# Designs tried in a protein design chat: VH-VL binders against Putative uncharacterized protein F40H6.5. Part 14

Target 1, 136 residues: Putative uncharacterized protein F40H6.5, of Caenorhabditis elegans (q09277r678to813)
Amino acid sequence: RMVNFANVMEVGDNITITGHIWQNASESTFNLYVGMDPKYLQSYISIHINMRWATDGIVYNYFWGMWNYQFESYSTRPFSRGLPYVLSVVRGINYYDVYGNGQFIKKFGIIGSVALHQVGAMYGYQQWNIDTVKMN
Key: E = the ipSAE of ESMFold2; O = the ipSAE of OpenDDE; V2 = 0.75 times the mean of E and O plus 0.25 times the DockQ between their complexes.

## First folded at step 4 (VH-VL)

Design q18 (framework fv_ucenprubart; at its last look DockQ between E and O 0.15; V2 from the best seeds 0.00; counts 0 for: pae O 9.8 > 2, placed apart)
Fold by ESMFold2, look of step 5:
Structure q18 (fold): chain C 136 residues (1-136), chain A 125 residues (1-125), chain B 108 residues (1-108)
Amino acid sequence: as target 1 above (136 residues)
Amino acid sequence: QVQLVQSGAEVKKPGASVKVSCKASGYTFTSSYAMAWVRQAPGQGLEWMGLINPYGGSTWYAQKFQGRVTMTRDTSTSTVYMELSSLRSEDTAVYYCARGPYYSSSWYENWFDPWGQGTLVTVSS
Amino acid sequence: EIVLTQSPDFQSVTPKEKVTITCQASQSIGSYLLWYQQKPDQSPKLLIKYASQSFSGVPSRFSGSGSGTDFTLTINSLEAEDAATYYCQQYYSTPPLTFGGGTKVEIK
């Protein structure tokens, strides 16, 4: 599910999504994209949040024309296959705070020049559904 | 069967430009694959020049070539192009197109498969 | 930018003998290393990813090992068709994509 924002995401903005994880999910992904009308597979990703359900964690990265293993980082995962979830991402001045089911799980530092991370969209996909999206 | 077929060898004078084509077949051209250009001077190793995303035409160039290289694509013919300007004798090389990286994987496939057959560009007076 | 240093530059090897090629990275790259084979007058061909995992169709005589900064490609019984130049490539820190300088293997 792609959602284009009306305005660039600002410091203090909080994106919350809710939905359900598939019973036999293998992978579930949430991206924040640079640009006000980004194109899937073309635009830069400010934060990539990737759940590999064969493990117990979440993989974080960014995309700047190529994937880059050097910037991978990890957190625990409070979500389970077949259950509902709440994911929140809060923009800080040079980081994102990530919450899962109300629990703080990760502070992800913005990689590279912070000024270039003008986030204008989100995209959530793979083996979860997204029931609601809220920005405040 | 995935194939990359490049245009034929070229001979150029210093100061000219060359435009090499690479036609893709056997897969969806605007899929999750970029297309890279890599050159190899006679008797030398491999040198990455940059890449293009055929979906929307976004490009990333190696710093050495910034300002001299332009990569474009034509989605109607499934073809990418690499143009190198202000040619010098040290630009004599075989120029390869190569499919990669692959973007939609959770595993970062920053490698090239397949490669085109190569295009020899000779720069001489 | 990560520099990859291959050694030796050249090997001339008797058929059926073992070939060992080393690739050293200027900083740790985990296991994110590739090996390519380039036969004379041909384009490069993928052999190994993730330092040790063979691509489909690669003969079992090819193997890779190592992690961190030190990596090895081994051909455990050299065949005539293995005469080629071998390149390592890192895919840990990109761009740029960086290749080793190559190791040419010839048949005695």
Scores: ipSAE 0.352, ipTM 0.762, lowest interface PAE 3.2, mean pLDDT 90
Fold by OpenDDE, look of step 5:
Structure q18 (fold): chain C 136 residues (1-136), chain A 125 residues (1-125), chain B 108 residues (1-108)
Amino acid sequence: as target 1 above (136 residues)
Amino acid sequence: QVQLVQSGAEVKKPGASVKVSCKASGYTFTSSYAMAWVRQAPGQGLEWMGLINPYGGSTWYAQKFQGRVTMTRDTSTSTVYMELSSLRSEDTAVYYCARGPYYSSSWYENWFDPWGQGTLVTVSS
Amino acid sequence: EIVLTQSPDFQSVTPKEKVTITCQASQSIGSYLLWYQQKPDQSPKLLIKYASQSFSGVPSRFSGSGSGTDFTLTINSLEAEDAATYYCQQYYSTPPLTFGGGTKVEIK
């Protein structure tokens, strides 16, 4: 599901996403895109979050137009299959903080120009539901 | 059918450079597939060297080879190149290109399939 | 980096016998383990993904099991054509994408 925000995230903005993980999910993933009208596999991705249910962790990456292992990292996962979730992304001055179910899980440092990391949309896919997306 | 065809065997002196090619066919070269290089010294195991994303040309090199390896691609010929400089006797090995990883909207594949036929590089005085 | 330790290094097995190869990871990798087969003078071939899922065209006598740190590749009934070196590979963590040291299987 592609969701365009009303505006690009600015310092202090908080995106809150709610839904639930499928009971038998194998993976759940979402991307935060630079710009207001991104296209899959064409637009830059500032934040990539991949939940792999065969492990107890989350894979993170930054796509500057392409996948790059240089920006791949890992963290703990505060989510469970078959349960509701709350995912929050907070824009700092030179970073994005990601929270899961109220727990801090990852800081995405902005690499290069801040102007090139203006998140304006998200794309959630694989085996989870997105019920609400709000910017506060 | 997906195929990877590599260049022929090379014989080099220590200190020289070698550039091996890998031509891909049977799929969209600039799709979500990357191309990895793996080498195998005689009688030894497999060693990952790095990968290149033909879409955009970004690379990731194993720390062991950083500063000495360069991976490039030619989208017009669907060919990936691996150049290794400052060759040593320990670099004598069969060098393989292998398709992967793959990243799609449905899943990620961090395995290699298929593999090229391999290119023997011999470094000797 | 994640280290994969295979055992044994070598096996000489009579045809039709069961072959067991193990792969141990230095840390938990869930089910993100692959098995490759490399016959003499050939390129590696993917056999198993996600620790236990057979790749396309793989004979049913091959099977994979395990999760976390301990994994096993089993050849239920060894055929002559199965003489090869088998490698495990993890794809859990960021590069380097590491391989096991390999297990050479020969026919008695």
Scores: ipSAE 0.006, ipTM 0.619, lowest interface PAE 9.8, mean pLDDT 86
Fold by ESMFold2-Fast, scan of step 4:
Structure q18 (fold): chain C 136 residues (1-136), chain A 125 residues (1-125), chain B 108 residues (1-108)
Amino acid sequence: as target 1 above (136 residues)
Amino acid sequence: QVQLVQSGAEVKKPGASVKVSCKASGYTFTSSYAMAWVRQAPGQGLEWMGLINPYGGSTWYAQKFQGRVTMTRDTSTSTVYMELSSLRSEDTAVYYCARGPYYSSSWYENWFDPWGQGTLVTVSS
Amino acid sequence: EIVLTQSPDFQSVTPKEKVTITCQASQSIGSYLLWYQQKPDQSPKLLIKYASQSFSGVPSRFSGSGSGTDFTLTINSLEAEDAATYYCQQYYSTPPLTFGGGTKVEIK
């Protein structure tokens, strides 16, 4: 599922999503896409947050024509299958701060050019229920 | 079977432009696969030039070719094009298209398969 | 950009002998290294991904090893059809993609 934002995500803005993770989820993924046009769906992801439930932790990366493994990194996962979650992503100048259920879990560096682009979001393609989405 | 078929050999003079085509078949041209261009000068190794995403037409070029290369696609014919301008003798090479990388929302593959048969471009006076 | 250096540039090998080709990266690339085979007048063909995992249909005599900066492609028992140029390619820091200079293997 794609959710588009009316305004560009600026430094200091945050996106908070709440919902429930499927009891039998194998993957749950959250992507912030650069641009609002569906044509960018396969072009640019400013932050990829991937919970592969067969492995411990969360995988982070970005996509800019290709996946760049040099920037692939990891954090603990404060979420459990079948339970409610609160995921927040806060935009910094050259980074995102990620929070899970109120806990800081990751600072993810981003490429500088992303700071100049509109940011959309893709949710729920892999076994999330999303109750609310707020950009503050 | 997935297949990439490229246009025929070209002979160009220095300063000219060349446009090489690569026609895809056997899969959905606009789904999940980008297309890369790689060249090989005689007796030399492989050199990545850039890639295009046929879905949206977005492009990424190697720094060496910025300002000289243009990649485009035609979705009605499942064809990608690579145009190189201001040709020099050092641009004499076999030019390959290759399918990839593969993108899905949760999965990816940063390799290239299949490759086209190659197009020889000779730049000589 | 990451520079890949292959060694040797050329080798002439008797059939059934073991062939080793090395690829050295200018910085650590984990295991994010591909190996290709290119026969004369043909496009490159993928052999190995993630330094050591064979692609489907690749003969078992081909194997890859290594991690970090030092990688090896091995052909355990050279066959006539293995006469080709072999290339390594990193996909750790992309784009750009970078390739080794190639190793040409001829049959004696």
Scores: ipSAE 0.516, ipTM 0.809, lowest interface PAE 1.6, mean pLDDT 85
ESMFold2 (binder alone), look of step 5: mean pLDDT 88; pTM 0.895

Design q3 (from u9 with heavy chain S58Y S105G T110S; framework fv_ucenprubart)
Fold by ESMFold2-Fast, scan of step 4:
Structure q3 (fold): chain C 136 residues (1-136), chain A 126 residues (1-126), chain B 108 residues (1-108)
Amino acid sequence: as target 1 above (136 residues)
Amino acid sequence: QVQLVQSGAEVKKPGASVKVSCKASGYTFTSSYAMAWVRQAPGQGLEWMGLINPSGGYTWYAQKFQGRVTMTRDTSTSTVYMELSSLRSEDTAVYYCARGPYSSGWYEGSNWFDPWGQGTLVTVSS
Amino acid sequence: EIVLTQSPDFQSVTPKEKVTITCQASQSIGSYLLWYQQKPDQSPKLLIKYASQSFSGVPSRFSGSGSGTDFTLTINSLEAEDAATYYCQQYYSTPPLTFGGGTKVEIK
């Protein structure tokens, strides 16, 4: 479920996805990627959002040549297995604001070197359905 | 199938520069894998130098080597280079390249390097 | 940077004996630790990921355990082919990747 953006994500833009969480999900993940070339797009992740259904939390990180697990941060999860969801990610200059079902859940700081690079795609994977994708 | 083949041994004088190559085969060189450089002085342990992503050319260097190391790639030959300047006797080591990590896959297990090149011995002597 | 301290530096071990190698991190790294085997004149080979999970093809006599700051690699019955230097490596706070100092295992 890779979606390539027509235009790079600019400050003030948001990406919103809707769908359903699997009834028996163990994990559901959403990434925003640096770059516009579909062949190489997954080399750098600006924000990684990982929902862990065995716990009540969401894990956030970035990938810039390696995962920095020490940079992990967390939020509560306003989503439930088997139910529909709305996930929105809003780009600030040095951060993302993340919303779940209309609720603010996380301000994620973008590492300086990552913040300088254009974001051109998303990839949602693992155990959820993504029905719509909208960039504003 | 995936192989990394490094350039041959080098002997350099103190103050010189050395440029070691690592040629990749058996996969798409400009795919989602990074390439790291690690060195090992004779009888000593492993020391991380930095990494490059061949797709975008982006680099990250260990603080100890910042200002002396430069990593580059040539996509036409599927080759990564590591150049180390202002050589000292302490830079005598086997220099390895290693493929990885991949930006997707299992989050908690993706930060490893495989395969490794055969190593290049660089000797700094007068 | 996270410092990894391995002990012992060196072991000479009788064949079939159990070998334990420890790796201590200067701060908690969860389970984000790799173990490598390096035989003389060879590149390092991955043995264990995520502190305790074996890579495919690694003999079952090798096992890893631990979390947080204290980790152990165990060879439950040493074979002659296991003479090598063993390294731990953290991948929790990266870059930089950091390695332990190594433990050399020789057969008596």
Scores: ipSAE 0.420, ipTM 0.756, lowest interface PAE 2.2, mean pLDDT 86

Design q5 (framework fv_ucenprubart)
Fold by ESMFold2-Fast, scan of step 4:
Structure q5 (fold): chain C 136 residues (1-136), chain A 125 residues (1-125), chain B 108 residues (1-108)
Amino acid sequence: as target 1 above (136 residues)
Amino acid sequence: QVQLVQSGAEVKKPGASVKVSCKASGYTFTSSYAMAWVRQAPGQGLEWMGLINPSGGSTWYAQKFQGRVTMTRDTSTSTVYMELSSLRSEDTAVYYCARGPYSSSWYGTNWFDPWGQGTLVTVSS
Amino acid sequence: EIVLTQSPDFQSVTPKEKVTITCQASQSIGSYLLWYQQKPDQSPKLLIKYASQSFSGVPSRFSGSGSGTDFTLTINSLEAEDAATYYCQQYYSTPPLTFGGGTKVEIK
C-alpha cells in the first residue's frame, strides 16, 4: 500500500499502521520516503523496516541511491505470522522511534541528508495486509 | 547518451590482483544512481559482486567476495573501480559494470541499464 | 538467499515457432522479476521489468507473465536474431540480487 501524505512528516509526528501478517509470509516491509514526487519516491527511503519471517528479527536501514550496509541495524520482532499487528514510527530530529503492539522496539538513527530531508509518503508491501494508516 | 566504458582485458597469475575501471558519461555521476559489478565465467551464468554509491562512496559486497573485493570511485573522472585480490583460476571471467538504483522497497526502479562492454580477466600460468 | 531455477537449460527451436522459458523462485517474490537477453560476446540487455512490463524498444514478440513463485518468458515466432541466453533476476530481497542459471536458445 502506497500513501502520499497531505503534509510532510514533522518532528514529533507519528505514523501508525494496523493489519494482519500473512500466515505464510516470507517478508513484510514498511518504508518512509523522502519527498512527495513520484520520481523522488523511487530513490530515497528515510527508514526501511524489513521483517524476514524465516529469522527472528527486524532489519533497519535507509536508502540514498543505494543501501548503506554499514548502517544496517536490528531489533527483536514482537509480531507473529497470522496475527494482527500495530506498527508505529515516531519522527525525532535525527532518529526514529519504532513501536510494535504498543511497546518500544527500536531507536533508528538517521544522519546527514537523510536527517535533513522531509518525509512525504509511506509504502507498505509484501506479505501482510495494511488495514489502516494514521498520521498525527 | 548514457554510456559506461570499461578498461581492457587483463592476464594475471594466480595470487595477483586486478583492478578494472568503468567510466561513466552522459549523466550526473554523483546523482542517485548506484554502480553494480557482475561477473560471468566462460560458458557460465551471471554472478552478483556488489554495489557502490558514487556520491558517498558507500559499498555493499556479496558474501562470496567479502575480503577480496574493493570498490572505489573517482568523482573528478566519473570512474568506478573494482579490485579483486588473491586471484584463482576460478576468477577467470568477463567483469561488467552496470548503472542502476537498487532497492527492494520500490518495485518500479530496480533494473540495471546501461551495462559496460565487459572486461575479460584471465587467470592462468 | 532466494534461488531462481530456470528451465530448460537449453532449447533448440525451429524458426517462427513459439519459445517458452520458465523461472521458479524458492519463495514468493511478488512481481519483482526482470528478464534479460544476452547474445554471445555482448552485455545483457533488459527485456522485461515487473515480471510482465516490456522495456521500451523491445520487440512485441517478447512477453512476460507470472507472479509469486512461477514466471515465464515467451517469444512468439522466434527470429534468427533471438538466438541468445535468457536470464531471470529477482530484486525482491535487498542482498543479494539473484540471477537464474540461464536458458540458451538456439536455431535448429
Scores: ipSAE 0.005, ipTM 0.511, lowest interface PAE 10.9, mean pLDDT 82

Design q6 (framework fv_ucenprubart)
Fold by ESMFold2-Fast, scan of step 4:
Structure q6 (fold): chain C 136 residues (1-136), chain A 125 residues (1-125), chain B 108 residues (1-108)
Amino acid sequence: as target 1 above (136 residues)
Amino acid sequence: QVQLVQSGAEVKKPGASVKVSCKASGYTFTSSYYMAWVRQAPGQGLEWMGLINPSGGSTWYAQKFQGRVTMTRDTSTSTVYMELSSLRSEDTAVYYCARGPYSSWYEGTNWFDPWGQGTLVTVSS
Amino acid sequence: EIVLTQSPDFQSVTPKEKVTITCQASQSIGSYLLWYQQKPDQSPKLLIKYASQSFSGVPSRFSGSGSGTDFTLTINSLEAEDAATYYCQQYYSTPPLTFGGGTKVEIK
């Protein structure tokens, strides 16, 4: 599910999505994109959140024409396959704070140029349903 | 077990369009795998044309084909299509579909496997 | 885009001899390089992933090495069935997916 927001994400804003993880999911991914009308692998990703259901956690990165493995980081996964989820990403000045089902799980630095701070869209894909998307 | 089967050879006149199909089997078509199209002119190397995500239908095309290529999918038949318009003699090539990359680029699962058998498209007057 | 340059373009090799094929990237790509084998009238087949990891079912005589900008595919003892064109491909910065120009290996 791709969503363009009416306004660029500002400090203090949050993007919250809700839905259900597939019972047989292998991966579920969520990206916040720089700008609007993004194209995967062509647009900058300010935060990439990758949930791998065969492993113990969530993988975080950013994309600006390449993946930067030195900035790859991890958190625990407060979600389960087949169950509802609430994922929230809160914009700080130089960080995102990530919450799963109301629990703080990760502080992720916004790395690179100031352009990576101009988030206007989200794309959730792979093996989960995204039922609602809200910014504020 | 995982298999891609493409449509048969085509002969087209300059200015025509061609639509090649690629039917997937042996895995969940709407899973995390993309499908790529790659062509190979006679005696030449491999040239990437674009990607489609069968789950959402999103597409990404190589710049030289932008405006001429359209990729679509039919989830009910697990089939991906590649349509190339305004054909020229330089478009004579074997066109391959290939499963991949996996939608997570940095996992080391960003290869093409399997490949379809190829579809020869000949453009002649 | 990242340009991949393969050398040599062609080589004719006696059976049982060692074959070395190189692939050079225009910028560092870490280890995000694949090697494919293509026999006449066949689709490409994956041999090596992540620069040096063999794909399942690939004979042990094939090996990959390198990182950054310089990569090598080695066939340590050439067999008749290895006559093919070999291609490298990067997946560090995609799109576009980019392939090397290919190296044709034939038996003397």
Scores: ipSAE 0.006, ipTM 0.527, lowest interface PAE 11.2, mean pLDDT 84

Design q8 (from u9 with heavy chain N53D S103D; framework fv_ucenprubart; at its last look DockQ between E and O 0.07; V2 from the best seeds 0.00; counts 0 for: pae O 9.1 > 2, placed apart)
Fold by OpenDDE, look of step 6:
Structure q8 (fold): chain C 136 residues (1-136), chain A 126 residues (1-126), chain B 108 residues (1-108)
Amino acid sequence: as target 1 above (136 residues)
Amino acid sequence: QVQLVQSGAEVKKPGASVKVSCKASGYTFTSSYAMAWVRQAPGQGLEWMGLIDPSGGSTWYAQKFQGRVTMTRDTSTSTVYMELSSLRSEDTAVYYCARGPYDSSWYEGTNWFDPWGQGTLVTVSS
Amino acid sequence: EIVLTQSPDFQSVTPKEKVTITCQASQSIGSYLLWYQQKPDQSPKLLIKYASQSFSGVPSRFSGSGSGTDFTLTINSLEAEDAATYYCQQYYSTPPLTFGGGTKVEIK
């Protein structure tokens, strides 16, 4: 489900997301959306985490509602089906550092105007459950 | 059963605008499918124009047409519209709508256009 | 954008002969290539997806091959009804989608 933020994430802020991935998940996806009132399939996705459990690793993309294969990137997958997870997103000057279960997995560059870039919501779907969201 | 039915042929003068419609049926219009527009000048190849997500109305336009093309949708009638302004003779073409994917990995394996509308001939002539 | 170059532009072929059409991408697109058939006065029709997978209802005489930058559409035995223009299209980078220039196949 969509989880909205009340405050804009500033440089140095850290969002900690906890939840779990379903035991029988075939695919799990997590998105962070640009904007304070993001719309599914309408808003830019600044952070996209996609796991296809038939394979190893994580597939990343960032797009405005449409997957672009030329923008795919990959990392190891520190997550497991049926287990809880901790996802940490740290706001840098013009990027986000993302950690999974304490392990660095990806740096996402901010596309467009950094000054105007806001992340207002996240969305976990395809048996990706978000239980808590805390920002420090 | 999925069908795209386009509006009829148009004849326009240079500088005018044309608005072609594409009515969709046989599937949920506001699902995650996009509607793309592709044109084909007489005797020429296929040219990508852009696409629209009917569920939210977001659009992607080819750079060539940015500022001159507008894609919209009417969810109540399951119809997508493509308006091209400042028409010139080079815009003479058959314009096609085609259903395609719009989303992330949801559409991996289905990132093609199907079906296509029957096409709409737009003739720009002085 | 990714440019697709088809070859040849035109072929006049005797029925039952083999037809080979090539499509070259300006960069690697993996297997994200489609082949379309467009008969006169008709909309394009999908033939091949993922470079080599036949679309539903496509006759077995049509086949696709290749990966990376070089792709081939083959009609192993041309039928009269196969007179059409064939287009390749990449869906590796979207948007914009790009098509090849087309290859017109006529019956000799």
Scores: ipSAE 0.013, ipTM 0.635, lowest interface PAE 8.8, mean pLDDT 87
Fold by ESMFold2, look of step 6:
Structure q8 (fold): chain C 136 residues (1-136), chain A 126 residues (1-126), chain B 108 residues (1-108)
Amino acid sequence: as target 1 above (136 residues)
Amino acid sequence: QVQLVQSGAEVKKPGASVKVSCKASGYTFTSSYAMAWVRQAPGQGLEWMGLIDPSGGSTWYAQKFQGRVTMTRDTSTSTVYMELSSLRSEDTAVYYCARGPYDSSWYEGTNWFDPWGQGTLVTVSS
Amino acid sequence: EIVLTQSPDFQSVTPKEKVTITCQASQSIGSYLLWYQQKPDQSPKLLIKYASQSFSGVPSRFSGSGSGTDFTLTINSLEAEDAATYYCQQYYSTPPLTFGGGTKVEIK
């Protein structure tokens, strides 16, 4: 599910998605994109959040025309296959705070020049449903 | 089938510039692929010079070549170009273009290259 | 930048015998390593990605192994057409992407 924001995401903005993890999920992904009308295959990703259900964790990175694996980082995952979830991502000055099911799970530092991370869209895909999207 | 066809061999004097072309066919030029340039001096190994995204024109250069290399593209002819300036004798090499994935939906889908062009010999001598 | 050191520089090998080529990285690169084959007067061809994953159309006699800093390309039963120079490449950190110095394999 792609959602284009009305305005660039600002410091303090909190995007929250809710939904349900597929019983047989293998991957579930959430990205925040640079730009107000991104082409998701080519657009830069300010934060990439990837649940690989064969492991117990979440993989974080960013995409700036190439994956750069030296910036790969991890957290534990509070989500389970077949259950509902809540994921929140809060924009800080040079970072994102990530919450799963109401609990803090990761602070992800913005890579490169902060001014270039003008986030205008989200895309969630693979083996989960996204029921609601809210930004405040 | 995917093909990368490069311009012909060049002979240059020190201090000159060279511009090598690489014409792509058999796939969507501006979709999920970027183009790298890699050179190989006679009898030596491979040296990555940089990468261009043909859809947006964004470039990434190896620091060794910053200030001397410029990569551009022409989407109407499905062609990328590499221009190297202030040539020296050690710039004598075969220059290859090589296609790599540029697909953010595939986490391991960047920075490996297939296919490669046939190569362009650039000889720098006085 | 990450330096890749290949060994040996050169091997002359009897057909059907096993070839082993090593690549050592100057720092840990996980499994983000590629192997290429370059036959004389040809451009490189991709053989292995992610240290051990064969690229499509690559004969099963080619295999890759290793992680961290130490990697190996193996040709389990050398064929005449396998005479070539083999290069490793890291893709863990960029720019720049870097290659090993190469290992030339000839038929005895």
Scores: ipSAE 0.388, ipTM 0.792, lowest interface PAE 2.9, mean pLDDT 90
Fold by ESMFold2-Fast, scan of step 4:
Structure q8 (fold): chain C 136 residues (1-136), chain A 126 residues (1-126), chain B 108 residues (1-108)
Amino acid sequence: as target 1 above (136 residues)
Amino acid sequence: QVQLVQSGAEVKKPGASVKVSCKASGYTFTSSYAMAWVRQAPGQGLEWMGLIDPSGGSTWYAQKFQGRVTMTRDTSTSTVYMELSSLRSEDTAVYYCARGPYDSSWYEGTNWFDPWGQGTLVTVSS
Amino acid sequence: EIVLTQSPDFQSVTPKEKVTITCQASQSIGSYLLWYQQKPDQSPKLLIKYASQSFSGVPSRFSGSGSGTDFTLTINSLEAEDAATYYCQQYYSTPPLTFGGGTKVEIK
């Protein structure tokens, strides 16, 4: 589901989502999209957060019309299948700080022009429920 | 079934601009595929120029061509355009469009191009 | 940017002989490498993805191998229709996507 923000995400703002991971989840993914009211999945992704439930971690990357596997990085996963989650992403100037269930899990660096682009939407997909979305 | 058909050969003088077209058929033009442009100078290798999302119109250009290249699309005719300005003799090349990578919903999707158009020869001479 | 170096630049081969083409990356790219075939006056055609996986319709005599910095495309028994220029392309790091310089294969 694509959720459009009323205003672009400013430095210091955070996006917090809550919900439940499916009991039988294979993957659960969260993207922050560049631009206001993006309607297309080919739009630039500022941060991609992908939980692969067959592994012990979370995969991070960005999308610039193509996936750049050189910038793939990882963190531990404080979430479990079948359980509720709280995911928070805090915007810095050239990074994001990611929190899971209140615990700091990742500082994701944003390179070059990605740091200059404004985020206006999130897209959560695959096998999880997103119950609330709050930007502050 | 999937086909990309490009416009015909062009001859231009240095300093001029050229606009090459690429018409897609056999799939939903505004679906999950981007369109890339790649050129090949005579006797030389392949050089990626950039890509466009036909649905939203977003573009991504190689740094070498930034400021000189513009990619656009017309969804009513399923056509992508590549315009290159301030032409130099070194811009003489065959210009290809190619159906680009799948969209961001498929992380493990590869950054390959298939199919390719037949190519458009652009000759820059005085 | 990642530089891909192909070897040899040119090879003239007797029909039915084995051909090997190498592609060397300036840094490790995992298995994120493609192989293309380009015949004279034609657009490139995909042969191999993820260093070693064949695209559908590609004859079994073509195979790819390698990972990291060293990659090989092999044609086990050269046929007349295989006379072409072969290119490797990395898709590990973008932008830009980069191609090797090409290897021209001719039949003796």
Scores: ipSAE 0.426, ipTM 0.751, lowest interface PAE 2.3, mean pLDDT 87
ESMFold2 (binder alone), look of step 6: mean pLDDT 88; pTM 0.896
ESMFold2, look of step 8: ipSAE 0.012; ipTM 0.565
ESMFold2 (binder alone), look of step 8: mean pLDDT 88; pTM 0.898
OpenDDE, look of step 8: ipSAE 0.008; ipTM 0.613

